# Designs tried in a protein design chat: VH-VL binders against Uncharacterized protein YLR179C. Part 2

Target 1, 201 residues: Uncharacterized protein YLR179C, of Saccharomyces cerevisiae (q06252)
Amino acid sequence: MSSAIVAKLNKEDIIKDTVKDLAFEILGELSVSYVDSDDIKLGNPMPMEATQAAPTIKFTPFDKSQLSAEDKLALLMTDPDAPSRTEHKWSEVCHYIITDIPVEYGPGGDIAISGKGVVRNNYIGPGPPKNSGYHRYVFFLCKQPKGADSSTFTKVENIISWGYGTPGAGAYDYIKENNLQLVGANYYMVENTTVDFNYDM

## First folded at step 1 (VH-VL)

Design a5 (framework fv_tarlatamab_arm2)
Fold by ESMFold2-Fast, scan of step 1:
Structure a5 (fold): chain C 201 residues (1-201), chain A 124 residues (1-124), chain B 109 residues (1-109)
Amino acid sequence: as target 1 above (201 residues)
Amino acid sequence: EVQLVESGGGLVQPGGSLKLSCAASGFTFGDYAMNWVRQAPGKGLEWVARIRSKAYGGTTYYADSVKDRFTISRDDSKNTAYLQMNNLKTEDTAVYYCTRVGYDFWSGYYMDVWGQGTLVTVSS
Amino acid sequence: QTVVTQEPSLTVSPGGTVTLTCGSSTGAVTSGYYPNWVQQKPGQAPRGLIGDTSNKHSGTPARFSGSLLGGKAALTLSGVQPEDEAEYYCLLYYSGAYVFGGGTKLTVL
């Protein structure tokens, strides 16, 4: 379960390159689905054009007792490979932030993530530079500290390096500064071989 | 120079239809998303519709006020974007502008070039 | 649905400095909304001034600047000229769509 997900995240160095030494306990499966597309399966490649609209996101806890109705969740999406896997001058790029997601179980035992809570940074779809190779687009689901006022969380006003001004800064810094707890993750890969990224997304 | 030129506006009765055209020149049209924005007499700007480039799926988006009545399309071989307007209402009376939208990694989305507009009057 | 709010009107003296703001009903405006600023003079088509928070379009005078201030997008004019009297609109990007503010009528007296 948990160990299998961590093994898949480690296969493509997701943990090493993003959240590093932050403690996390995978509490469930983070499902990410784009319209008319294959489900995200911990690292499958996706066509760039299929990922430009915001996905439907759900979380299915392995054990419902680990999250209470008083908990609030936050969703983060980051690209650690900007402009490429080997060149990080813009890394990490912030693609999505939602806070204050309530823990409300649907009929299938999952928690709706997308369409809930407060969108702090609007969804920005993948935009890898043409011929920069595959970029990893990583979703992290976090539990907020009990009673936290999310308006005090770090404001990401520049998506490049999450506004920290240091290549490689991003989700790690945001999670640590706001005392978030990592509880879920998923990711997929996109490359751009056809479009000059200086033009339309 | 980079230009957008709208045409096809005119007087039409409620329930009628019009098709607007936006002719582009001076740039690689197929690389840009195209938008239609309208402005009712004496009122502010209202975004109407967007179409992405073919490389990004040619996906279309609409304001709720025009969904199911308006259709945005493009013909990259003719460097032209279109807005098909059906079941027109008096509140659709406006100058309709064509705009381009680009994306740059540093800059994100930007709407920089506008046409001169074409007037659509829906009146009996 | 999302509402984008601007000051309806502002007045500034020639040579003065004025800041227009752009807020969203969905929360604090961040760079992720790619705030754009558009100028429209009476009887003329709109023209782009600033894209993505602070990026000036070609031909935008140096006296115009964009920024984020207090959870809002901001357009600042320093050393205002009489010809800057116009309606100014902000627009924010929401996952494929744009939402315009109501516009700010800037009067230069």
Scores: ipSAE 0.000, ipTM 0.474, lowest interface PAE 13.3, mean pLDDT 86

Design a6 (framework fv_tarlatamab_arm2)
Fold by ESMFold2-Fast, scan of step 1:
Structure a6 (fold): chain C 201 residues (1-201), chain A 122 residues (1-122), chain B 109 residues (1-109)
Amino acid sequence: as target 1 above (201 residues)
Amino acid sequence: EVQLVESGGGLVQPGGSLKLSCAASGFTFSNYAMNWVRQAPGKGLEWVARIRSKANSYATYYADSVKDRFTISRDDSKNTAYLQMNNLKTEDTAVYYCARQGYSSSWYFDYWGQGTLVTVSS
Amino acid sequence: QTVVTQEPSLTVSPGGTVTLTCGSSTGAVTSDYYPNWVQQKPGQAPRGLIGSTSNKHSGTPARFSGSLLGGKAALTLSGVQPEDEAEYYCLLSYSGTWVFGGGTKLTVL
């Protein structure tokens, strides 16, 4: 299961274009669900209009013993395809950051991600430029280092290149700077077929 | 097609208050950040305030010269942005413009209103 | 206090070429500052010309171009027309806020 997820991310160049040489130890399934829409299933296309409200996110570990009540999780959402899949001068674009998510198991054995923790960057829905083709919107779930001071996690003010000022900078840099460990991922694709939609800086 | 219309300007005494409105039409207002920019008589443009879209939780930003005195807000149901100006000073005398800002291929201030004059005088 | 610097005034002959520049007190201007150029004629509201360094607004004439030059943003007009006489402002982005340059008065004579 975990090797299948990593293989899919490699096949679609997600690892190459985002987290690069960072270790990826998938500990479970990251579920992303938009209201009245198909569940995100590792790369399915979604209508842009269906993804503007923040999704419900949950994590289902393969083995509950690998995460304890002392652990905290962080969720990152990034677009490596800005302005398009072939032009990355604004990549990566930051769409969502939640930190300090507690590991609390629900009756079904899943951990609630959305609605928990501290929202550092509010959810920004997909806004691919018209005629830019499909963009990959990637969610990364990370485990925080034990004893991390919550106040060290700050908002990304400039969402373009996650404020790092280098095309292609983003999740990789944020993960390294904050000593996060990659434990889950999911993604979907959106194409802008509208004439007037975009999101603000 | 795309139109921004400012209103609410006028003469006010120092220490007074005034609320400006910017009525938008011809586009999906709720998807765009809105800005207020001012220009004192015979002077250059000065950015004043910005409010982001609902997707960005209506985050607000202010120039240091107006912090704690001005409040930017919006009502997406009315396609209108507002600038509440309190504790007005003579140096706030200017034509106030609203301007649309978005992310697409250009990330620019693409459409501007015609402006509304605010005169702060004793 | 961040300062954005422009030439106060420039003069160019009809049909000539002129380049306006936009510098930042914080260092070299890169595309991450999202340089914008705005035109304002006397008694009129400003209008957007160029955003994100070089991306033209749909109504911007082909003779206008944006670039980065020597650590500054640049606006170049080639084959200047009399109607191009105006004030030109640049603005740069700083962590969610914007700062305008002092403006360049372009005289066409």
Scores: ipSAE 0.000, ipTM 0.439, lowest interface PAE 12.7, mean pLDDT 86

Design a7 (framework fv_tarlatamab_arm2)
Fold by ESMFold2-Fast, scan of step 1:
Structure a7 (fold): chain C 201 residues (1-201), chain A 120 residues (1-120), chain B 109 residues (1-109)
Amino acid sequence: as target 1 above (201 residues)
Amino acid sequence: EVQLVESGGGLVQPGGSLKLSCAASGFTFSGSTMNWVRQAPGKGLEWVARIRSKADSYATYYADSVKDRFTISRDDSKNTAYLQMNNLKTEDTAVYYCTRLEYYYGMDVWGQGTLVTVSS
Amino acid sequence: QTVVTQEPSLTVSPGGTVTLTCGSSTGAVTSGRYPNWVQQKPGQAPRGLIGDTSNKHSGTPARFSGSLLGGKAALTLSGVQPEDEAEYYCLLYYGGTYVFGGGTKLTVL
C-alpha cells in the first residue's frame, strides 16, 4: 500500500520536484473529494471549475496504533508548476495550510482533516495560466512534533515560492522549518483550456 | 570573487537620516535575499532587516527596534541593496554589515562594514 | 521579544574539544530554526562557519561541526587551534525574521 503510493508519486516526479530528500513513511491514505466530482486518485485530471471550493479531506491510517490522541497533524497544498512544468520562476505556490489538526477517529476509522485545526492559509483553488499545460496540485499530510509551539506556525504571506524568495522553494522548506514528518500524500492535475473559456460570458 | 561592499556611514545627529549602500559583485544578486546586520561598539551582532528577491515581490522584514524608522530596498539593475535610516537614535550607533542569505547555508557572505555614529 | 542564549565565555586548551550551545526562549531548538554559526575575530568582520544546523560553509575547517544537542543547537570544535580564539554567534530563524545569540567568547589557553 505505502509502496504503491510512493511509486505513483515517483512516476510523476512529485517527490523529486517538491519534498526531495526528505524521508517519509506513508502511514495511511489521504482522501480528497470535491463536491459533485470524482475522488482524487493519485494524479487524475480535474476540471478547473470543479476545484475552486475547498475539498473534503480525510486520512485513513493503515494501523491506528501509529497515531494517538496526543498527536497533531498539518495539511499542506502546493503547486510546483508555476507558471508551468517547464518554467518554475514562481514555484512552489502555496494553496492551503492547516495546522493543529486533532487525531479524532470517526466510525469508519478515518480522521477528519478539513474543517478541523487552525487554517493558516485559506484555500486557493487551482489557477494555471492559459496554455501552460497541466499543473500538479499536491497535498501533503504531516505529523507535528510533540509539544510544538502552535504560535510558530504562521501564515505564508507571499504564496509565490511559499514566501522563501527562491524559485522551487516551498513545501520542503516549510516541513523542515517546522520539524514536520511526512505521513500522507495525494495529488491531481489541472489544465486551463483556452477553448473552454468564453470571455463574452 | 564574491563580495559585498558597504558605504554611506558617517556621523549624524540624533533625529537625523542616513542611507547606506551595499554593492554586490561575483554572484547573481537579483536571485539572492539580502540582510543588514549591525554591531554596536564592543557589543554583539543584531539582525536589522531583510529583503527578498523579485520572485517574492521584494518582501521586507524588520527587527522591532527599527521597524518604524528603517527601510530596506534594492536595485537589481545596479546590484545594490540599501538601508534608509530615519529618526536615528544614539543606540543606532554601530558598524552596519550587509550579508547575503541562502536559506540552507545561512548568512555565508559578509561585507567589511560601514560605521554609523549617532551623536551630537 | 525572543531571546537566544549562549554561554558568555568558554575556555579550552590547545588540541582540546569544546562544545558551544545555543538556546531559545520560545522552546527547544529544532532544525526548523536553521541554526547558523558565525565566527568573529578581534578587529575583523564576521565570517560564516555553519548554516542549517550542520551544513559547513566552503573553507570551514574540518575540526568544526554543528549539531542539535539537548534541545539546543551546538557547535563543536575538536583539536582546537590557537587561531580559533574568537567570538562565536548563533543565529536562529523565526519565519521571516532572525535573532542572534549574545555570543560566546572562546579563549584558547
Scores: ipSAE 0.000, ipTM 0.432, lowest interface PAE 19.4, mean pLDDT 85

Design a8 (framework fv_tarlatamab_arm2)
Fold by ESMFold2-Fast, scan of step 1:
Structure a8 (fold): chain C 201 residues (1-201), chain A 123 residues (1-123), chain B 109 residues (1-109)
Amino acid sequence: as target 1 above (201 residues)
Amino acid sequence: EVQLVESGGGLVQPGGSLKLSCAASGFTFSDHYMNWVRQAPGKGLEWVARIRNKANSYTTYYADSVKDRFTISRDDSKNTAYLQMNNLKTEDTAVYYCARELYSGSYYAFDIWGQGTLVTVSS
Amino acid sequence: QTVVTQEPSLTVSPGGTVTLTCGSSTGAVTSGYYPNWVQQKPGQAPRGLIGSTSNKHSGTPARFSGSLLGGKAALTLSGVQPEDEAEYYCLLWYGGAYVFGGGTKLTVL
């Protein structure tokens, strides 16, 4: 179950291109749903226009004992393919950061992620450049260190390379610097078929 | 035919107790979460209590206004949900509705409602 | 205390379009609040219309739609009919409790 998710992420180079050698212990299923659209299923393609509004995000632990009521979660969304899958000079691009998400179960027994916690970076929908092929839009769910003061977490003001100024810097650096633990992931793909989008200042 | 029928309402004095029943028919009651919602005369809807199904250990939830005074329960063998109301106050005067909570993937909805039962708390 | 805010009253002409909104004192309403919309006509029990932001119940007329708009949940009626005159309540989930809005009285003239 958890190994199947990790195997899929490895097969599609998500781990290699984003979180690399960070410990990755999947504790549950990260569900991502856009209005009037197919659910995100570990890499299915989505129309760009369907993904511009923030999605509904939920986390369903495999075993509730792995998370306590005192734990807090953080959600990260990144694009490792900027400007394209083969050229990463602006990668990773930060699309969403939420911290301090409480471990509180929704009506159906899942943990609500979207609409909870503190939004550090507002949702930015996919904007791949025209003729750049498919980009992978990756969500990572992390557990915060117990008792951590999230106001001290890295501030991402420049979304290009997550403000680190180094091509390829992003979620890996943020997770490492703030001592977060990876516990969930999901992703989908978007290709721009309608308009040019430039990663210029 | 899906139905919810409330019963047990009536007139009680402040400090008194009442137990409401919600009889379900036409669906697999044991799979669904159940809620109680009330409406004071001329006022809006107020959520009161929730109980999950057996798979979720009959976990219960309460509005702050009724915590420690009201208890929600269910008997799946009788297809019935209950609301035990203790230490009733005049502010508890309302029509009490039973509502089914439909859960399907990411979909959570109060889809089926009963006709309600009136509880009047007055001296 | 957490407060869910709705317009107290709105008026629309038959055949017109109207949008009701549902806001939270805790901040922007997102899909994580599982917004529900309930209709109640005078002297009748409530009827479920929309669950989890935009999912219509099987009996809900096609003219009703749910969405998120400007940090609020929204219920839109397009091609309003006289029988749509009713109170409309939104319901939001706060992790351990549901909270209803104060209701919107929709008048169809």
Scores: ipSAE 0.000, ipTM 0.453, lowest interface PAE 16.4, mean pLDDT 86

Design a9 (framework fv_tarlatamab_arm2)
Fold by ESMFold2-Fast, scan of step 1:
Structure a9 (fold): chain C 201 residues (1-201), chain A 122 residues (1-122), chain B 109 residues (1-109)
Amino acid sequence: as target 1 above (201 residues)
Amino acid sequence: EVQLVESGGGLVQPGGSLKLSCAASGFTFSSYAMNWVRQAPGKGLEWVARIRSKTYGGTTYYADSVKDRFTISRDDSKNTAYLQMNNLKTEDTAVYYCTTDYWGSYRYFDYWGQGTLVTVSS
Amino acid sequence: QTVVTQEPSLTVSPGGTVTLTCGSSTGAVTSSHYPNWVQQKPGQAPRGLIGDTSNKHSGTPARFSGSLLGGKAALTLSGVQPEDEAEYYCLLSYSGAYVFGGGTKLTVL
C-alpha cells in the first residue's frame, strides 16, 4: 500500500526533489481525475491540453481511524521542473493550494478534496516550456495541525520558488513552515511539443 | 476554442468616461497577463495597458499617453479584463483590442479579440 | 520616450525573399526586449506571428522566420505568397511595458 506508493514516488525522484528529508507516512490513495481523461496513476503521461481545467481530487484512507472529523486537510500542487527537469532556476512552481478541507466521507469511503475548503492559490494547469521535456506535476495531501488557523499559513504570492526567492524552494518549505503532515501523494508527467510556455511570470 | 470578445465601445464626448470589457474563453485566463492595444483610424497599433496575473501580483503598466486617466483591471472569476477610461480626449478615438501575453521563457501576443470602436467627439 | 523604428514600406515579388527590421532608440535590440511580430490585413484584427525573437505562434506558416540582425530584430519571409501582403508590426518589451514600431506595409507584386 504505503510502501508501493513510496516506491513509485522514488522511481521518478519525486521525494528527493520535493520533500527531501521530510519524515512521513502515506495514509491513503490520492485520486486525481481530469475530465474525459484516464485517471492519474503515479507518473503516467498526460496530454497538456487535457490538464488545463482543475481536476476532481479524492482521498481514500487505508484505515478510516487515522483521520477524525475534527481534522482538516490541505492540498498542494507543485512543479519541481521549471524550466526543465535538468534546470530548476524557477522551481518549484506552485500550481494549487487548498486549505481547511473537511474530513467528510462519501458513499465510496473517499473524502472529497476538490470543491471543498478554502482555495488559497487558484489552479494553474501545466505549462512546460516548448521542447523542455517531461515535467513532473506533483500533488501532496497534508493533514493540518489540530486547531490551526490556516489564515496564518504562508502566503504564496509569487508562484516561482513558491515566493521564497530561492531556486528549488517549494512544497517542502511550505509543509515545514506550517507544520503540515504529509499523508497522500500522486503525480503525472506532461511535455509540451506544440505551444510555447503560457504562464504569466 | 480560444476567444476574446471586447465590448463597451461607443460615442462619447471629450471629458467623458467609458469602461471596456474583454470576455475570455477557451484557455486558463487566470494564468495570462492581459493587454489593451488601440489603433486610431488609418494609424498603427499602440500599446495602452497591461495587467499581470494575480499570481504575479496583478501589477499594472500604462503608456504615458493614458497614465492617470485609464485603469486596467481583471476579474478572474468572470474570465474578464476591463479598461476604465476617464477624461477622454479626441486623440483617444481608436479601435481597442484586448490581447494576451505571458512572461517566462517567452513573451507572446498569442490571442487577440476583434476590437471595439471608441469615438471621442463633440 | 522610446521610439521603435520599422521600414514604412517594402515590396517583394511572389516567391521572393524579404527581411523587415525593427530598431530601438535606446540602443541595440536584444532577446531581453522579447521582440514580437504581428500581422494585420485591412479591416481585420491583428494576428500574432512570432514571439520572443524567433518563436512561431501556432499556425504561422513555415516561410516566416524571426531573428536578430545587426542590433535589430528581423522578420524574414522566404517564398512570399500574395496573401502575405499586409501591415507588419514589431513590438519590444521595456521591463513590464511595450512599445510598437510604426509598421511596415508589405506589397507583393
Scores: ipSAE 0.000, ipTM 0.434, lowest interface PAE 15.8, mean pLDDT 86

Design m1 (framework fv_mogamulizumab)
Fold by ESMFold2-Fast, scan of step 1:
Structure m1 (fold): chain C 201 residues (1-201), chain A 120 residues (1-120), chain B 112 residues (1-112)
Amino acid sequence: as target 1 above (201 residues)
Amino acid sequence: EVQLVESGGDLVQPGRSLRLSCAASGFTFSSYGMSWVRQAPGKGLEWVATISSGGSYTYYPDSVKGRFTISRDNAKNSLYLQMNSLRVEDTALYYCARDRYYGSSYFDYWGQGTLVTVSS
Amino acid sequence: DVLMTQSPLSLPVTPGEPASISCRSSQSLLHSNGYNYLEWYLQKPGQSPQLLIYLGSNRASGVPDRFSGSGSGTDFTLKISRVEAEDVGVYYCMQALQTPYTFGQGTKVEIK
């Protein structure tokens, strides 16, 4: 349900730390599944090793009348906790962008997200610095404005701060400048206590 | 403004030691990995050493392993390279470089370099 | 060690024309996360190196959009769509997939 999803996002400050004052309404459930792993369920911790390959993503609207075959969707994945939950000088880090995803309903009433549309930024799995605590990895599904095509979208060339050059800039700025409408979200958490990526905290 | 300023380069004889320093400013030094990269006169770039943000982990190529030690003092925003048992082949301009955060070591800011000449 | 090989080593270019530099690695630089751990650096005459491209195709802050990186696995290309006088210098590819980090031998771009 919409209210339950929003409540879970607010519990972990996802909205406050990413999309801020953006007006939105959640229109469905964003399902994220990694191979041979528990499904992502709004904030469960995941082992880092299980999340390195791109997930299977689908969207199930609460009401099919709110999304039609003429609509296109965009998927954004962001890390607001770079280098850690308490220091955001490199946040947000862009992990995945897909645009121009068609609205095509499958037999279960779901819309396939992964494997569709135009991949702008290839998937980067979680790699939190060793002992930096839990990082939140957030997926946002957005509806594109009618009549827009991929040529109208801003490219994200620098993944750190989504190329905006301002700590904390990311999904909110991308959504605003491309006139996207947020309609779905999910997230999970990863910590790293074993692997040193040449960064420690 | 991010700035990295190297110092300590000198003319030394083979077998001697030299310590290089790099003074960092304009960013939170303790949050970044740091590296040394050298360039022999008229030659290409060669990676020399990397140190993690907290100083717990260091990495070297075999060419300098056991002879060079990278270290840092986060309270002083300073990076060091202790070079022992110097060889003529170590003659180069030594750059201090900042590693950008997340998933890959890449050097987004470089100092001006300090020249080390090892000659007999 | 991962051997990085660049071609050509010398590239004279007429201003306004495109330029292309190849970089080949002795083993795949494609990580299981889907990114290629390849970088491009430019060293202008008398200056320190500067980052152009990281993770195969991401432009560093302040780098003009006429620079682009492409390729995957062992074969990579840096393209300059329209070479300007300011682009002269030596271009290096580097792999950061594993230590020791290794650079290509460099490609010198000069104006004809």
Scores: ipSAE 0.000, ipTM 0.442, lowest interface PAE 18.6, mean pLDDT 87

Design m10 (framework fv_mogamulizumab)
Fold by ESMFold2-Fast, scan of step 1:
Structure m10 (fold): chain C 201 residues (1-201), chain A 120 residues (1-120), chain B 112 residues (1-112)
Amino acid sequence: as target 1 above (201 residues)
Amino acid sequence: EVQLVESGGDLVQPGRSLRLSCAASGFTFSSYEMSWVRQAPGKGLEWVATISSSGSTIYYPDSVKGRFTISRDNAKNSLYLQMNSLRVEDTALYYCARWGYYYDFAMDVWGQGTLVTVSS
Amino acid sequence: DVLMTQSPLSLPVTPGEPASISCRSSQSLLHSYGYNYLEWYLQKPGQSPQLLIYLGSNRASGVPDRFSGSGSGTDFTLKISRVEAEDVGVYYCMQALQTPWTFGQGTKVEIK
């Protein structure tokens, strides 16, 4: 359910740390799957090495009547925890932007997100600094305004603070300036667990 | 197949103008930042210009600022470099390149180049 | 501007032997997410440049295992474990931290 998804995002401070006071009307479930890995289920931890290739992303609306063939979707991926959960001087970090995704239903009632639309920013896998703890990697699915001029969607040139130049700026600002409507979300956590081996010991 | 094909290079006299074109195919051109990189005969690589996917953000080094203009036409999958007030030191092979590999700072696809010779 | 300096500028190698190229930047390239914004490109004779290494140490798709990048901050190394005839060309490092994007002067690798 929509309220359950929003409740989970609130419990983990994702809304507070990313989209803040933006209107959020969840219209379905955002499925994110990495090759040979467990599905992303609202906050499960993932090994860093398993997430470096772009995931397969699908959206399954609760009610198909709320999205039409004339609608277009946008996918955003952000890290609000850069360099760490407690220090956000580089946040948010932009990891993925796809716009102009068509609403085309597959046999299972899902809409393919990955591999569709226009990739504005290529997928960047998680890269939390060593000893920075868990980072939340958040996917937002948005509905684009009807009749929008798609030429206004641009690449984020500097991924740090999504190029806005202010710590903590990111998905909120991008969504607001492009008049996007939040309709789906999912997230997972990654930490950098690399350690040095010293055989002299 | 992913390809970039440059054209427009020619022999021109100092002070004249020339326009280079780059035709992109095999990928969603409108999603990628594009650059021009040049190489003078027998010398190293020098970055010339970069344009964002929409065309709204443009960067130049001081050596060409005010003389060169990078532009793109996403509907035509084409990148352009308008070169004005050409100097002998602008003589080079001009490459078109895509910024599209990991972290959007790596030029993963390059064209074959088009030769510009500026001499009197 | 960030100055990129390569050493050596000319590197004759015997086939099958290792090769090592140094690249130094005038300021630290270590930045967001702990990444080094340093790339390596190879230009084979008569060909366009091709990407070898991005973010200091990551091999680009299709690049053979014999190539590796290492280093952090201002001092970087590209290593070829066993040089093959097809590896002949000019190697360039490039900083991707800030505009203007700057390349090293190039290192010409030739078979002895």
Scores: ipSAE 0.006, ipTM 0.445, lowest interface PAE 14.1, mean pLDDT 86

Design m2 (framework fv_mogamulizumab)
Fold by ESMFold2-Fast, scan of step 1:
Structure m2 (fold): chain C 201 residues (1-201), chain A 118 residues (1-118), chain B 112 residues (1-112)
Amino acid sequence: as target 1 above (201 residues)
Amino acid sequence: EVQLVESGGDLVQPGRSLRLSCAASGFTFSNYAMSWVRQAPGKGLEWVATISGSGGSTYYPDSVKGRFTISRDNAKNSLYLQMNSLRVEDTALYYCAKDYRGYYFDYWGQGTLVTVSS
Amino acid sequence: DVLMTQSPLSLPVTPGEPASISCRSSQSLLHSDGKTYLEWYLQKPGQSPQLLIYEVSNRFSGVPDRFSGSGSGTDFTLKISRVEAEDVGVYYCMQSIQLPWTFGQGTKVEIK
């Protein structure tokens, strides 16, 4: 747990607030790029307007032998800070789910994530409420269990608390119930800078 | 009645730090965003910082971003402005202001004078 | 940043006569929620600013009926139907739709 990526996730309480006690090992770098914008780099702030279109996502394993052509990957995107970092009554909010992503290496040794697999939940860009401060938008890349029945991966109908009905429920519950293995992560931060300071926040 | 009382203004040299305080009464402090607005002698008004009711969100203009930090202690009904790396152009009367339903400044304190000079 | 421009900057008024102050914004202050985020503040000599008008035309509590606000989009007006001695001071418009919040440069109303 002394990897640089894990250290950065811990710095902003990503692990504590999302995947909790999940055992995992990061197997590579998850690259997320929005059009005409800086790449996300484990917690940099991004302008809200730059993140409304779905990003280009790629995964670069540290060691290609850890993932084979028989493996399938799943991408999850979650907001643990709804409505804010200090109030989680709507958390986590589901922003994106892709499953059954094939492990196909490109010329650069990366695996294309976006544009592959089955989109279960369409991309929803960041929408932090006014006066809610920075929200962490977290991407998790997971390896699916061998022989997984893809019909078990259904759409999350209620994106609030990922449909589990419990504040704080989300990616952790989805990962556990589908026997996914976390292998990659990245995140960025967005705040809504428009005026409207809701006092009930 | 709503009352806002600022304190902490002083004469300081450039590069130094100063902390301003605002004591609030007459309303449920934690339910309202609070702001600092300054006015240089003989000049107009300039917004400096805003903090949400919970303290979870803070906002600044580029002129003070990275140098000033707004904070609050809801248990003490107090608002603060930590001002670091002060510049001559930070010389102003600093007002504590309450928002109205999260939209605008409905009540203002009397201000506390900060003079940055060598 | 949204630039707020007031005119005139100095407005000498004969007691009992009307006064009118213009405020123009560099972009529309109409929000997607249907509200226009334009306020007027008065700073009397030696006193703190006080809220007069919010959302273009709504008088704040205790503000006399002689004050009225109007306008839309980028053009706004504050009118005083009959200026009294107690109305002297500097009037500021402000936009609160986009951070950073910005004020006009101020209009000084004084008795002739």
Scores: ipSAE 0.000, ipTM 0.424, lowest interface PAE 13.6, mean pLDDT 86

